VH-VL binders against Coenzyme F420H(2) oxidase (fprA). Designs and how they scored, part 3

Target 1, 148 residues: Coenzyme F420H(2) oxidase (fprA), of Methanobrevibacter arboriphilus (b1a7s3r263to410)
Amino acid sequence: VTIVYDTMHYSTQKMAHEIAEGIMAEGYDVEMFFLHEDERSEIVKSILDSKAIAIGAPTINDEPYPSIGDLMYYLKGLRFERTGIKRKAVTFGSMGGKGGTPASLGKDLGEYGFDVVDTCEVYYVPDEEENKACFKLGQKLVEEAKKI

## First folded at step 1 (VH-VL)

Design d4 (framework fv_duvortuxizumab)
Fold by ESMFold2-Fast, scan of step 1:
Structure d4 (fold): chain C 148 residues (1-148), chain A 123 residues (1-123), chain B 106 residues (1-106)
Amino acid sequence: as target 1 above (148 residues)
Amino acid sequence: QVTLRESGPALVKPTQTLTLTCTFSGFSLSTSGMGVGWIRQPPGKALEWLAHIDWDDDKRYNPALKSRLTISKDTSKNQVFLTMTNMDPVDTATYYCARTYYYGSGKYGMDVWGQGTTVTVSS
Amino acid sequence: ENVLTQSPATLSVTPGEKATITCRASQSVGYMHWYQQKPGQAPRLLIYDASNRATGVPSRFSGSGSGTDHTLTISSLEAEDAATYYCQQWSSNPLTFGQGTKLEIK
C-alpha cells in the first residue's frame, strides 16, 4: 500500500501516519512518501506496484497544494482506466478555511481509473476522534483492496 | 432530515422550452461531495437519467439529450434548475430530482428523491 | 453506453419465499446500485456499491456480484415488497438504469 502526501505544517502528516497505522494493523506493509522531499519517479513506481493508495494534501489559499496538482497531472497521463478491477484509493487532508480538497482529489482519481473507497477531511489539527477515523480509513482501504 | 421537491409547469406545448426547479433542504451544495441529478420516467416505462450538477459546479448530461439540456444551481437558495428545449410529446414523463453523495465515481447512488412532477407535452 | 439488462422482466412469488433479480451489464460495473419503486411513489435506494444496504432498508434485502453480473436477493418476501426494482450504474458515462423488474406478490 502506497501513501503520498504533502503538508506545510503537521496536520496532514499526522493523518497520513494514522492511516498507515491502520493499514499495518491489518498486516500489510506501507510505503510512505512526502511530496516536498521525495522524488516523483519513486512515488509513481510505488503506485504502479500497489493495489491501494492514499493521497493527502491540505487546502492552501482555497486550492490544493501545488505539488499534489503536479502528481495528479502525472497520474492522469498514466491512463489507469480499467473495467472490472481497479486500484483502490482514499484521499485525505486538513483545512483552515474553505475546504474540499480530499473530495475534489477523490473525484479526479475516480475519473483517472481508481476505485475511490472514501475521503476524510479535518479542520486544522485532527482531534482524538478524527485520528481514530483516519486509522479506520486505513483499515477500510486494505479491506477493500483484498477484494481485488 | 433531507427533502427535495420538484416544481414546474404541468402542461407544455410541442416546441416549447421546459424549465424545472428542484428546491431542497437538509443539505447544501456548498458541501464537498454533494450533488443533485435529474431523472425522468415516462408513464409505464423505465427510469432515464438526464443531468447532474455537483458542489463544484461540475455539470454532466446524458449524451442522447445534451443539445437540449442545461443544468444550473443557486447554492444560496438551495435550488437546482433544469431547462429542456424543443419539447415533444415523447418527453411526457414524471421528472424527479435526487441527491447524490459522491459525484464521479458512481459509488454513492441517489439516496433521497423528490416526489416527482408530471409534465405532459400535448398540442 | 453500458446497457443494463434485468431478468426476469416480471416475477410472481408467494409471501415467505425468496426472490432473485439479476442485472447484466454490457460492460463491467464497479458500482451497481439497486432501487425499489412502489406504484405512485418515487424510487427508494435499497443497495449501493453492489452489496451495501441503504439506511432503513430491512436485512432481508441483499446484493451481490461484480463485473458484468449483479444480483438483488429478497429473502422471506413480505406483501409490502411488491414493487418494480431497478439496477443502476455510473461506472461509465452516461449513468444508466436497467429496464426494471416487476415483483408481484400473490
Scores: ipSAE 0.000, ipTM 0.526, lowest interface PAE 13.4, mean pLDDT 79

Design d5 (framework fv_duvortuxizumab)
Fold by ESMFold2-Fast, scan of step 1:
Structure d5 (fold): chain C 148 residues (1-148), chain A 121 residues (1-121), chain B 106 residues (1-106)
Amino acid sequence: as target 1 above (148 residues)
Amino acid sequence: QVTLRESGPALVKPTQTLTLTCTFSGFSLRTSGVGVGWIRQPPGKALEWLAHIYWNDDKRYNPALKSRLTISKDTSKNQVFLTMTNMDPVDTATYYCARLKYSSSWYFDYWGQGTTVTVSS
Amino acid sequence: ENVLTQSPATLSVTPGEKATITCRASQSVSYMHWYQQKPGQAPRLLIYDASNRATGVPSRFSGSGSGTDHTLTISSLEAEDAATYYCQQYGSSPLTFGQGTKLEIK
């Protein structure tokens, strides 16, 4: 399983780590990528080699967040809908205002050939229940991936 | 250099409203991922979180005190304000403001020197 | 609320020794933070996100732990380390602090 997130919004990093723990609790390996640090070619290769992915991005009110947009553009170009394998996906993110980024990402991933099984969005910092929800999101992702 | 400084009255009478100002430099609340909070400490006692405000104007309050607290900011002046109503002698404490920062969880990385508020008639 | 209980309440040690302060949470905490407060001074961040040392904090300070049990360790104690130490969480609302551990150096 491949997790990709951007850490300029800190809550999204926390969510990514909780999702990873849920995946590992089910006995699966996880590769995590920080989009500002990691090479896009390595991220794409990991996604191609995975049956399941989790993509995280915050909703930003004061500044554009182009890094996730750039990744999504690459994923669109790969034409996953033509591969014959329908990979599972979840999207997640934090918000400080209107929100909606995980839902938008989920819609786009569905159009790119992924089977989006769930989304998760939290305000600023995940509380204990929201951390538990992220953990369960990881477990749900691998449970769905087993069906492939 | 990040600095924060609290200001307000040193003496408050019971039932009055306390207003404290935190003035800071070296960062801006226009930057995402930061906030400013208020913490108090009665003489010889532990730290008690009161409230904090995030860069996007979202606010969090200690549930035990929420009905008495209002936090606000003036981003252009680098100031955060705390208002506490119906002051009582048990509210006598040193009041600190501190920068709220996130990496994996929220913490206070820089603190003001504190301002002492005594509630007495 | 997530209650943080520190132990011991007071600890007396000799310079050059090691001090261990524990923080037990009533609910699981992935990332505990630690503060040092010297008499008459404001608190200072020591450790954030369980084990990361804050800027300017000597290497003799370290943090560890996960879940309900967290530890701050100070090796090779110096006279300047006499202070009250507080743990803090915000893994669940509201944000809470421990009651403090007073470290006295003989």
Scores: ipSAE 0.000, ipTM 0.513, lowest interface PAE 15.8, mean pLDDT 81

Design d6 (framework fv_duvortuxizumab)
Fold by ESMFold2-Fast, scan of step 1:
Structure d6 (fold): chain C 148 residues (1-148), chain A 120 residues (1-120), chain B 106 residues (1-106)
Amino acid sequence: as target 1 above (148 residues)
Amino acid sequence: QVTLRESGPALVKPTQTLTLTCTFSGFSLSTSGVGVGWIRQPPGKALEWLAHIYWDDDKRYNPALKSRLTISKDTSKNQVFLTMTNMDPVDTATYYCAHRRDYYEAFDIWGQGTTVTVSS
Amino acid sequence: ENVLTQSPATLSVTPGEKATITCRASQSVSYMHWYQQKPGQAPRLLIYGASNRATGVPSRFSGSGSGTDHTLTISSLEAEDAATYYCQQYGSYPYTFGQGTKLEIK
């Protein structure tokens, strides 16, 4: 399972780690990438080798996160819809106010040939219940991927 | 580069309706995650949040004043409007519009404010 | 609604000293924002998300806290720091502000 995220604040990173714990609790390996630090080619390679992915980013308006847009462009170009297999995906992110990034990413991934299982948004910093929800999201992603 | 400016009447009589306009530059309300809020401050008193509008036309109102408030936008003109009905002398205040930061929803750039006096 | 109470209501400090302003919420908040307002001017954002300085804000301003207790600290006060300071919570509607702390520099 491949988790890819970017973050302005530590909230999306915390969500990524909780999702990873949920995946590992089910006995699966996780490869986690932080878009700001990790090489795009390594991320894409991991996704190609995975049946399930989780993509996360915060909702932003002042400073565009070109890394997420760049990744999405590459995922579109990979033509996953032609593989005959529907990889499972979840999207997640933190926000203040309205938000919308996880839903937007989910829609795009669906158009790119992924089966988007769920999305999760958290206001500000995830509380204990929201951390549990992220953990459960990771478990759900793996449960759905087993059906492939 | 982000600037906001409030405009509207300086004097309003009791029971009348107030309409304020916020004209801004340096950002667009078509950009996802962007919002504009209205905050007021009576003379010598604390700040009070009134209403907020988001890029997708989602609206939030202070429950204490909700029945009297309408917030709307004209995205193509870079304007946000606030309408407040049944004005009372207690509504005398400086009214501000402000740009909202994304994740933390802090009001990072404010207009200069427009003073509204309600008297007979 | 989440009521924010600032203390002290007024504070007098000499230049070069440290000022500490506390904001206590009636309910736990995720983060607190702090604003500075000088007479006749609009508020200016100082601190957002409890501890992040806004663009252009001097390093002598800092914020800290979690839950119901949050603090704004101004180290090495300058004459220009004389103003009223307001805290504001987010995390629940309606957004609420504290009553303000007036900082006078002797």
Scores: ipSAE 0.005, ipTM 0.521, lowest interface PAE 13.5, mean pLDDT 80

Design d7 (framework fv_duvortuxizumab)
Fold by ESMFold2-Fast, scan of step 1:
Structure d7 (fold): chain C 148 residues (1-148), chain A 121 residues (1-121), chain B 106 residues (1-106)
Amino acid sequence: as target 1 above (148 residues)
Amino acid sequence: QVTLRESGPALVKPTQTLTLTCTFSGFSLSTSGMSVGWIRQPPGKALEWLAHIDWEDDKRYNPALKSRLTISKDTSKNQVFLTMTNMDPVDTATYYCARMDYGDYGWFDPWGQGTTVTVSS
Amino acid sequence: ENVLTQSPATLSVTPGEKATITCRASQSVDYMHWYQQKPGQAPRLLIYDASNRATGVPSRFSGSGSGTDHTLTISSLEAEDAATYYCQQRDSWPLTFGQGTKLEIK
């Protein structure tokens, strides 16, 4: 399972970590990538080798964080709808005001050929119940991926 | 490019109310994700977060001091205000305002120069 | 609240030496930040999210750690590094700072 995220603030990173814990609790390994630091070619390779992905980004000025848009553009070009395997996906993110990035990313991933099973968005930093929701999101992602 | 500057009285008598103003430039509190916080530092002591306010007028207060604090803003003038009631000598400190992004998420950068408030009879 | 305890309280070192400052949290912290404060000045951000250097911060400053124990390391100390250093957590509310470590250059 591949988790890719970007963050200007560490709330989206906290969500990514909780999702990873949920995945590992089900007995699966996770590769995690931070778009600000990691090479795009390695991220894309990991996604191609994975049955399931989680993509996260915060909402800034009512728009997705710029680096995630760049990644999404490349994912669109890969034409996953033609691969004969429907990878599972979840999207997640934090917001300080207007939200919508996880829903927007989910819509785009669906158009790119992914089976988007759920999305999760939190205001500011996740509270204890929202951390549990992220953990469960990771569990749900791998349970759905087992169907592939 | 981004700067903040605190202003207010240098001397306050016990039981009086303190009002501080933070004036900033290089960003707006109408911009999504922007917030301004207040931090104080008594002489020779640690930094203590007091309150912050964000672009949507959402406010957060240190629970230890919440009953005494009010934070407000004037977005059109790029100003944030902090009011603290019932001042006591223990409140003698340098008071800073600082930019913080997305409310509770981040670190403080940049900081104003600080304004020193002495509480004495 | 999450109480941050720094050690040592004071540290005296010679130019060119390495200084290590620790911050111990009463609750686990993944997102520890570090600030430098020179006399008469406002704090300056050095490190955010445990290990990332802020813009303009020299490479001799580094942060590490996770959980309850975090460390700020300054390699090859220079006279200009004389300051008080503070850790700060944002993992739990309210935001809290350590009590500070005063670094003196001999």
Scores: ipSAE 0.000, ipTM 0.498, lowest interface PAE 16.7, mean pLDDT 80

Design d8 (framework fv_duvortuxizumab)
Fold by ESMFold2-Fast, scan of step 1:
Structure d8 (fold): chain C 148 residues (1-148), chain A 123 residues (1-123), chain B 106 residues (1-106)
Amino acid sequence: as target 1 above (148 residues)
Amino acid sequence: QVTLRESGPALVKPTQTLTLTCTFSGFSLSTRGVGVGWIRQPPGKALEWLAHIYWDDDKRYNPALKSRLTISKDTSKNQVFLTMTNMDPVDTATYYCARDHYYDSKGYTFDYWGQGTTVTVSS
Amino acid sequence: ENVLTQSPATLSVTPGEKATITCRASQSVRYMHWYQQKPGQAPRLLIYDASNRATGVPSRFSGSGSGTDHTLTISSLEAEDAATYYCQQYHSYPFTFGQGTKLEIK
């Protein structure tokens, strides 16, 4: 399973780590990438080799963080809708205003050929219940991916 | 500050069961995102991870030793226990417990370790 | 199991010189950590998540790398840096450590 995220404040990173823990709790490997640190080519390669992905971003000006937008454009070009495998996906993110990035990313991933099983968005910093939701999101992603 | 301390018998006979206790302070295993693991080191050899227990009582074991290991906790006493059955001379090692925790500028890692307790398996 | 191989097994360096230790994983790793262990002591966290220095660790210690290849660098060795250094992956169960690199100061 591949997790890719970006963040300006550490909220989306906290969500990414909780999702990773949920995946690992089911006994599966996680490859996690931070867009400001990791090379895009390595991220794309990981996604191509995965049956499940999680993409996270905060909402900025009612749009995804620019680095995530660039990744999404690249994913659109790969034409996963033409493959024999429908990969599972979840989207997540934090917001300080209007929000909507996880839902928007989920819609786009669905059009790109992924089976989007859930999304999660929190206001500012996730509380303990929201962290539990992220953990469960990771477990759900793995359970759905087993059906491929 | 965060401290961990291992305790248990210094000498175990072959075929016996070993029980080790990790007592800690400065954090709680009721805190979401916290775990405690056991790692051992035979004399002059590398570190080997044995088992982990998390705040929600989720348990993970090294597959090579899984049939022999049981990890448990007593959250109210700030203690984690490791039980290993059918001890053999090759299990002679220093046994460590260590904290595992995520926070905003740090990923999951073994950030604090106990001093270790030496267990010798001999008749 | 993700096997971690460290190179070199032993490194002997003069104070003030630079030391480089590498860790190669058989599978790609997102969370690679480095520990320092002095004789008779418990391991001490040096670097976590490839490149982040742990609290209290001198600035001469740095980490880099991604995927299967990671490096620990000590830019100006001090006598107190004589120790065995271990890499560790926190990517998959079982968590695994490298075989260790023994750093000796001449």
Scores: ipSAE 0.000, ipTM 0.490, lowest interface PAE 16.4, mean pLDDT 80

Design d9 (framework fv_duvortuxizumab)
Fold by ESMFold2-Fast, scan of step 1:
Structure d9 (fold): chain C 148 residues (1-148), chain A 126 residues (1-126), chain B 106 residues (1-106)
Amino acid sequence: as target 1 above (148 residues)
Amino acid sequence: QVTLRESGPALVKPTQTLTLTCTFSGFSLSTSGVGVGWIRQPPGKALEWLAHIYWNDDKRYNPALKSRLTISKDTSKNQVFLTMTNMDPVDTATYYCAHKGYDFWSGYYPYYFDYWGQGTTVTVSS
Amino acid sequence: ENVLTQSPATLSVTPGEKATITCRASQSVSYMHWYQQKPGQAPRLLIYDASNRATGVPSRFSGSGSGTDHTLTISSLEAEDAATYYCQQRSSWPYTFGQGTKLEIK
């Protein structure tokens, strides 16, 4: 399972960590990428080898974080809808105001050929209950991927 | 005040495993955003980043050395460990541990190292 | 990998003069950091994220640049500025350092 994220104020990273713990609790390996640091070509290769992905970003100016937008452009070009395999996906993110990035990313991933299982958004820093929700999101992603 | 200090063997034989300890004070690896990395410098050569670990146990390794490296922490003891397998004379270097910088205003991982230990020299020879 | 090439390899200047050290990246860099290292000492952070001065660093140190060309400028050089200077990028994985520029004060 591949997790790709970008972050401000560490909130989205905390969510990514909890999702990863949920996935690992089900006995699966996680390959995690931080968009500020990792090569986009390596991220894409990881996604191609995965049955399930999680993409996370904070919302700024009512739009997805710029680095995530760049990644999504590359994913659109790969034409996953033509592979015959419907990969599972979840989206997540934090916001300080209006929000909407996980829902927006989910819509785009659905158009690109992914089966979007769920989304999760938190206000600023996730609390204990929101951390548990992220953990369960990871478990749900793996449960759905087993259906492939 | 932030301080870090490296410790470990000064001499390692080829094929052996090296284990280094970084002991620090002035910060906690329980604090959000905090991280510690390892960097080495062979005599007369450039700096080479090896690995780092964060408060949430997120770990990153230099891909060129990833199969040989393990980074871990003991938050309660304020210690970070680096293990490197199959040592070779080319691995002779001064090894540093360093605190990950944090830009409060940007609120993200800046990945600069703002406080460094004094370094520990490791020589690999028979 | 993003290869960082510093120039010049060595620089000799008189106190009070201005020194410019260049770091050229094989791939575009938005997050260039600069370190100072004196013999027998650990590196010291000078500049982070291209142009921000680290805490306690004198105003005579400044960083600039974008894309593949970044520079560290030291105005009004002091004798204590004799050191090797390294650039570091974090725009792509893995993080890489330049080979270093040795600055000597006559």
Scores: ipSAE 0.000, ipTM 0.485, lowest interface PAE 16.3, mean pLDDT 79

Design e10 (framework fv_ersodetug)
Fold by ESMFold2-Fast, scan of step 1:
Structure e10 (fold): chain C 148 residues (1-148), chain A 123 residues (1-123), chain B 112 residues (1-112)
Amino acid sequence: as target 1 above (148 residues)
Amino acid sequence: EVQLVETGGGVVQPGRSLRLSCAASGFTFSSYGMHWVRQAPGKGLEWYAVISYDGSNKYYADSVKGRFTISRDNSKNTLYLQMNSLRAEDTAVYYCAKAHYDILTGYSWFDPWGQGTTVTVSS
Amino acid sequence: DVVMTQSPLSLSVTLGQPASISCRSSQSLVYSDGNTYLNWFQQRPGQSPRRLLYKVSNRDSGVPDRFSGSGSGTDFTLKISRVEADDVGVYYCMQGTHWPYTFGQGTKLEIK
């Protein structure tokens, strides 16, 4: 399972780690990538080798962070919809102002050939219940991936 | 009405330090990222630092990395810039700016801006 | 980083005549959502910058319709159809598509 995220907010990184814990609790390995530090080729290779992905983004000026946008443009070019296999996906993120980034990314991933099983957005910093929801999101992702 | 008021500028000798403040009002300060942008006399605008809504993420232009530190105190609705090892090329008007989205007008980069505070590094 | 290049660096215009400012980016400014996040700012002498246009051609509230923007990809233009005395100042293009955000070097507009 591949998790790719970028962060303007600590919340998105915290959500990424909770999702990873949920995935690992179900007995799956996780590769996690931080867009500002990791090479795109390595990220794309991990995605191609995975049945499930989680993509996280904060907002900057209430838009998707540009590094995530660049990744999404690359993924669109790979034309996953031509393969006939729908990899499972979830999107997640935090917002400090007006949000909508996880839902927007989910719509785009669906158009690119992914089966988006859920999206999750938290206002500000996730509380204990929202952290538990992120953990469960990871579990749901692998539960759906087992169907592939 | 959103207002940003910068203070702390002045004339300072090379190698010294200054701390700039930006007092915010008219919006929920703790919800938004904040930027510092400068303008040298007779030159263009240059972005050099941003801080996330909670202060956990900070990014700098390479020209000031290691010398300048951005911070914020959400309990006081105040943004700060600590400037160390000042150089003649740091002479500029320093503006703070709010990250903002307005659904009626679209996205607003660096809007609104403060009035600016002048930093002059001279011997 | 994306380099934004403006031309001319200065222009002097007779009152009531049109003015045109060009802006070129080193990379395409089309975002993954199909939008182009190219903005234009005006800075009058002694004042803070004010945004005039966003997403290439959309006017901000209170901006007169004599200001218009056009362009796509890497090549953009700001036009003032009839220059007025209050238009004196420096104009900057700015891209918000790629991080970090970058500005052009500015174009100074003066009245003859």
Scores: ipSAE 0.000, ipTM 0.431, lowest interface PAE 16.0, mean pLDDT 75

Design e11 (framework fv_ersodetug)
Fold by ESMFold2-Fast, scan of step 1:
Structure e11 (fold): chain C 148 residues (1-148), chain A 118 residues (1-118), chain B 112 residues (1-112)
Amino acid sequence: as target 1 above (148 residues)
Amino acid sequence: EVQLVETGGGVVQPGRSLRLSCAASGFTFSRYGMHWVRQAPGKGLEWYAVISYDGSNKYYADSVKGRFTISRDNSKNTLYLQMNSLRAEDTAVYYCARDIVATYFDYWGQGTTVTVSS
Amino acid sequence: DVVMTQSPLSLSVTLGQPASISCRSSQSLVYSDGNTYLNWFQQRPGQSPRRLLYKVSNRDSGVPDRFSGSGSGTDFTLKISRVEADDVGVYYCMQGTHWPYTFGQGTKLEIK
């Protein structure tokens, strides 16, 4: 399972870690990538080798998130509909004002041939219940991927 | 330049309702999250509710969940707090405050007083 | 919920003297991104609160250099190097790291 996230001003790192714990609790290894540091080619390669992905992005006023845009462009180009495998996906993110990024990413992934299982957005700092929701999101992603 | 002006407070009997408004000016209201924070007489500040820029996400303190409803009308640059089933403990000055990425409550309104008494 | 505890609850200082206010949190305020979302607010008598500092030590525009913030983890301090008459009021610490957001009980600063 591949988790890719970015954090510019608002961190989605806590959500990413909770999702990873949920995945690992089901007995699967997870590869995590931070778009600020990791090479896009390595991220894409990991996704190609995975049946399930989780993509996270912060919601920031006025910023277009070029790193996420670049990744999404590459995912569109992979033409996953031609593989015969409908990869599972979830999207997540935190917001501090302007929301909607996880839902927007989920819509795009669905158009690119992914089966988007769920999306999760929390106001900036997730509480204990929202952390549990992220943990369960990871478990749900793996449960759905097993059906492939 | 940035201004937030609360209205709608007053004296009300227990069990009744009040609707507070916060009129925003001097910034693009539709791009910011907004909070309601209250202060009981002689007491400290206590956060109660937040709403996302487009109104799609709302969060409340447990003490008011189910009784208070936060909403906004971006076409009118106005934030609202609908307060139902008011209790004496809800007596406070209510402030609206603007939220910005990672730097909470950068601008506050002047407050509006709500007194719940018989 | 994270409990924010301030001390002292009240202090009186002579004009020109320093003042120090402590704030302690019931759990670490370091977020997963490495930032510490601790803010300080000032409320002058009869006025609404205004933010003085964000992320422990960053001053808001228009806040004089005599205000400084320090600390890490669970222990934070607001210092006023030379108290002026305009500094009279109640000071609050606030955390934005853990949901829900919580404030300290406030510290009243008076001039002798």
Scores: ipSAE 0.000, ipTM 0.498, lowest interface PAE 13.3, mean pLDDT 78

Design e3 (framework fv_ersodetug)
Fold by ESMFold2-Fast, scan of step 1:
Structure e3 (fold): chain C 148 residues (1-148), chain A 118 residues (1-118), chain B 112 residues (1-112)
Amino acid sequence: as target 1 above (148 residues)
Amino acid sequence: EVQLVETGGGVVQPGRSLRLSCAASGFTFSSYAMHWVRQAPGKGLEWYAVISYDGSNKYYADSVKGRFTISRDNSKNTLYLQMNSLRAEDTAVYYCARGGYRYWFDPWGQGTTVTVSS
Amino acid sequence: DVVMTQSPLSLSVTLGQPASISCRSSQSLVYSDGNTYLNWFQQRPGQSPRRLLYKVSNRDSGVPDRFSGSGSGTDFTLKISRVEADDVGVYYCMQGTHYPPTFGQGTKLEIK
């Protein structure tokens, strides 16, 4: 399973780690990529080799962060809708204002050929209940991936 | 290579204002939260301000709240600190640093010296 | 604010010998996610600080394995197994668990 996220707000990073713990609790390995530091080609390769992905991003000016937009553009070009198998996906993110990025990304991934099973958005830093939700999101992602 | 370069320091009289700049290069500046940390002569490190990657959220140490303003211009890859009503105790080397406050602070700039003296 | 207390404040070590610096926090640094946000920084003379360790024991890229961190709750230790000349400088512990982030007073490491 591949997790890709982008944020300098700790909350989206914390969500990514909780999702990873949920995945690992089910006995699966996780590759995690931080868009600020990691090569996009390696991220895409990991996604191509995975049955499931989780994409996380903050919202800026009510739009997805630019680095996520670049990744999404590339994923659209891969035409996963033509492969005959739908990879499972979840989207997540934190917000300090209007938000909406996880839902927007989920809609786009669905159009690009992914089976988006859930989305999760929290305000700023996740509280304890939201951390549990992120953990469960990771478990749900791998449970759905087993159906492929 | 990732670099942060602070400028704008100098010798100023009490009550005056000064604006510090931190020029970033070698990374996607608009993706990172940025900090200002100071070090008074012969003293330790003290955090003062942070600004989110997009400039929408700003947090300050209580000692400078109302006197200092953090801002950024992502189109110029530059972080700013506007310092008003300067006092002798504001004399320090001012560093900018990259990242979220929990464990980032990497890298740091070389620092710029502010001396408030009458 | 969380108070970070380091000891000793000054340390003189013979080259090749070990060094140990302690850091104590006024409150537990365990965050609600189970992580402990205790970090260590090094400042060499005339240079800017650099991060050595984060989350107690994780080494930053390029930091030699002779640097190690340990501890839990409120008591933490930075150890240098074999001190080298390049290790001269001031070491700071820093907590990021509670807002605002706070630093210890610093420990000056000198070679005898």
Scores: ipSAE 0.000, ipTM 0.477, lowest interface PAE 15.7, mean pLDDT 78

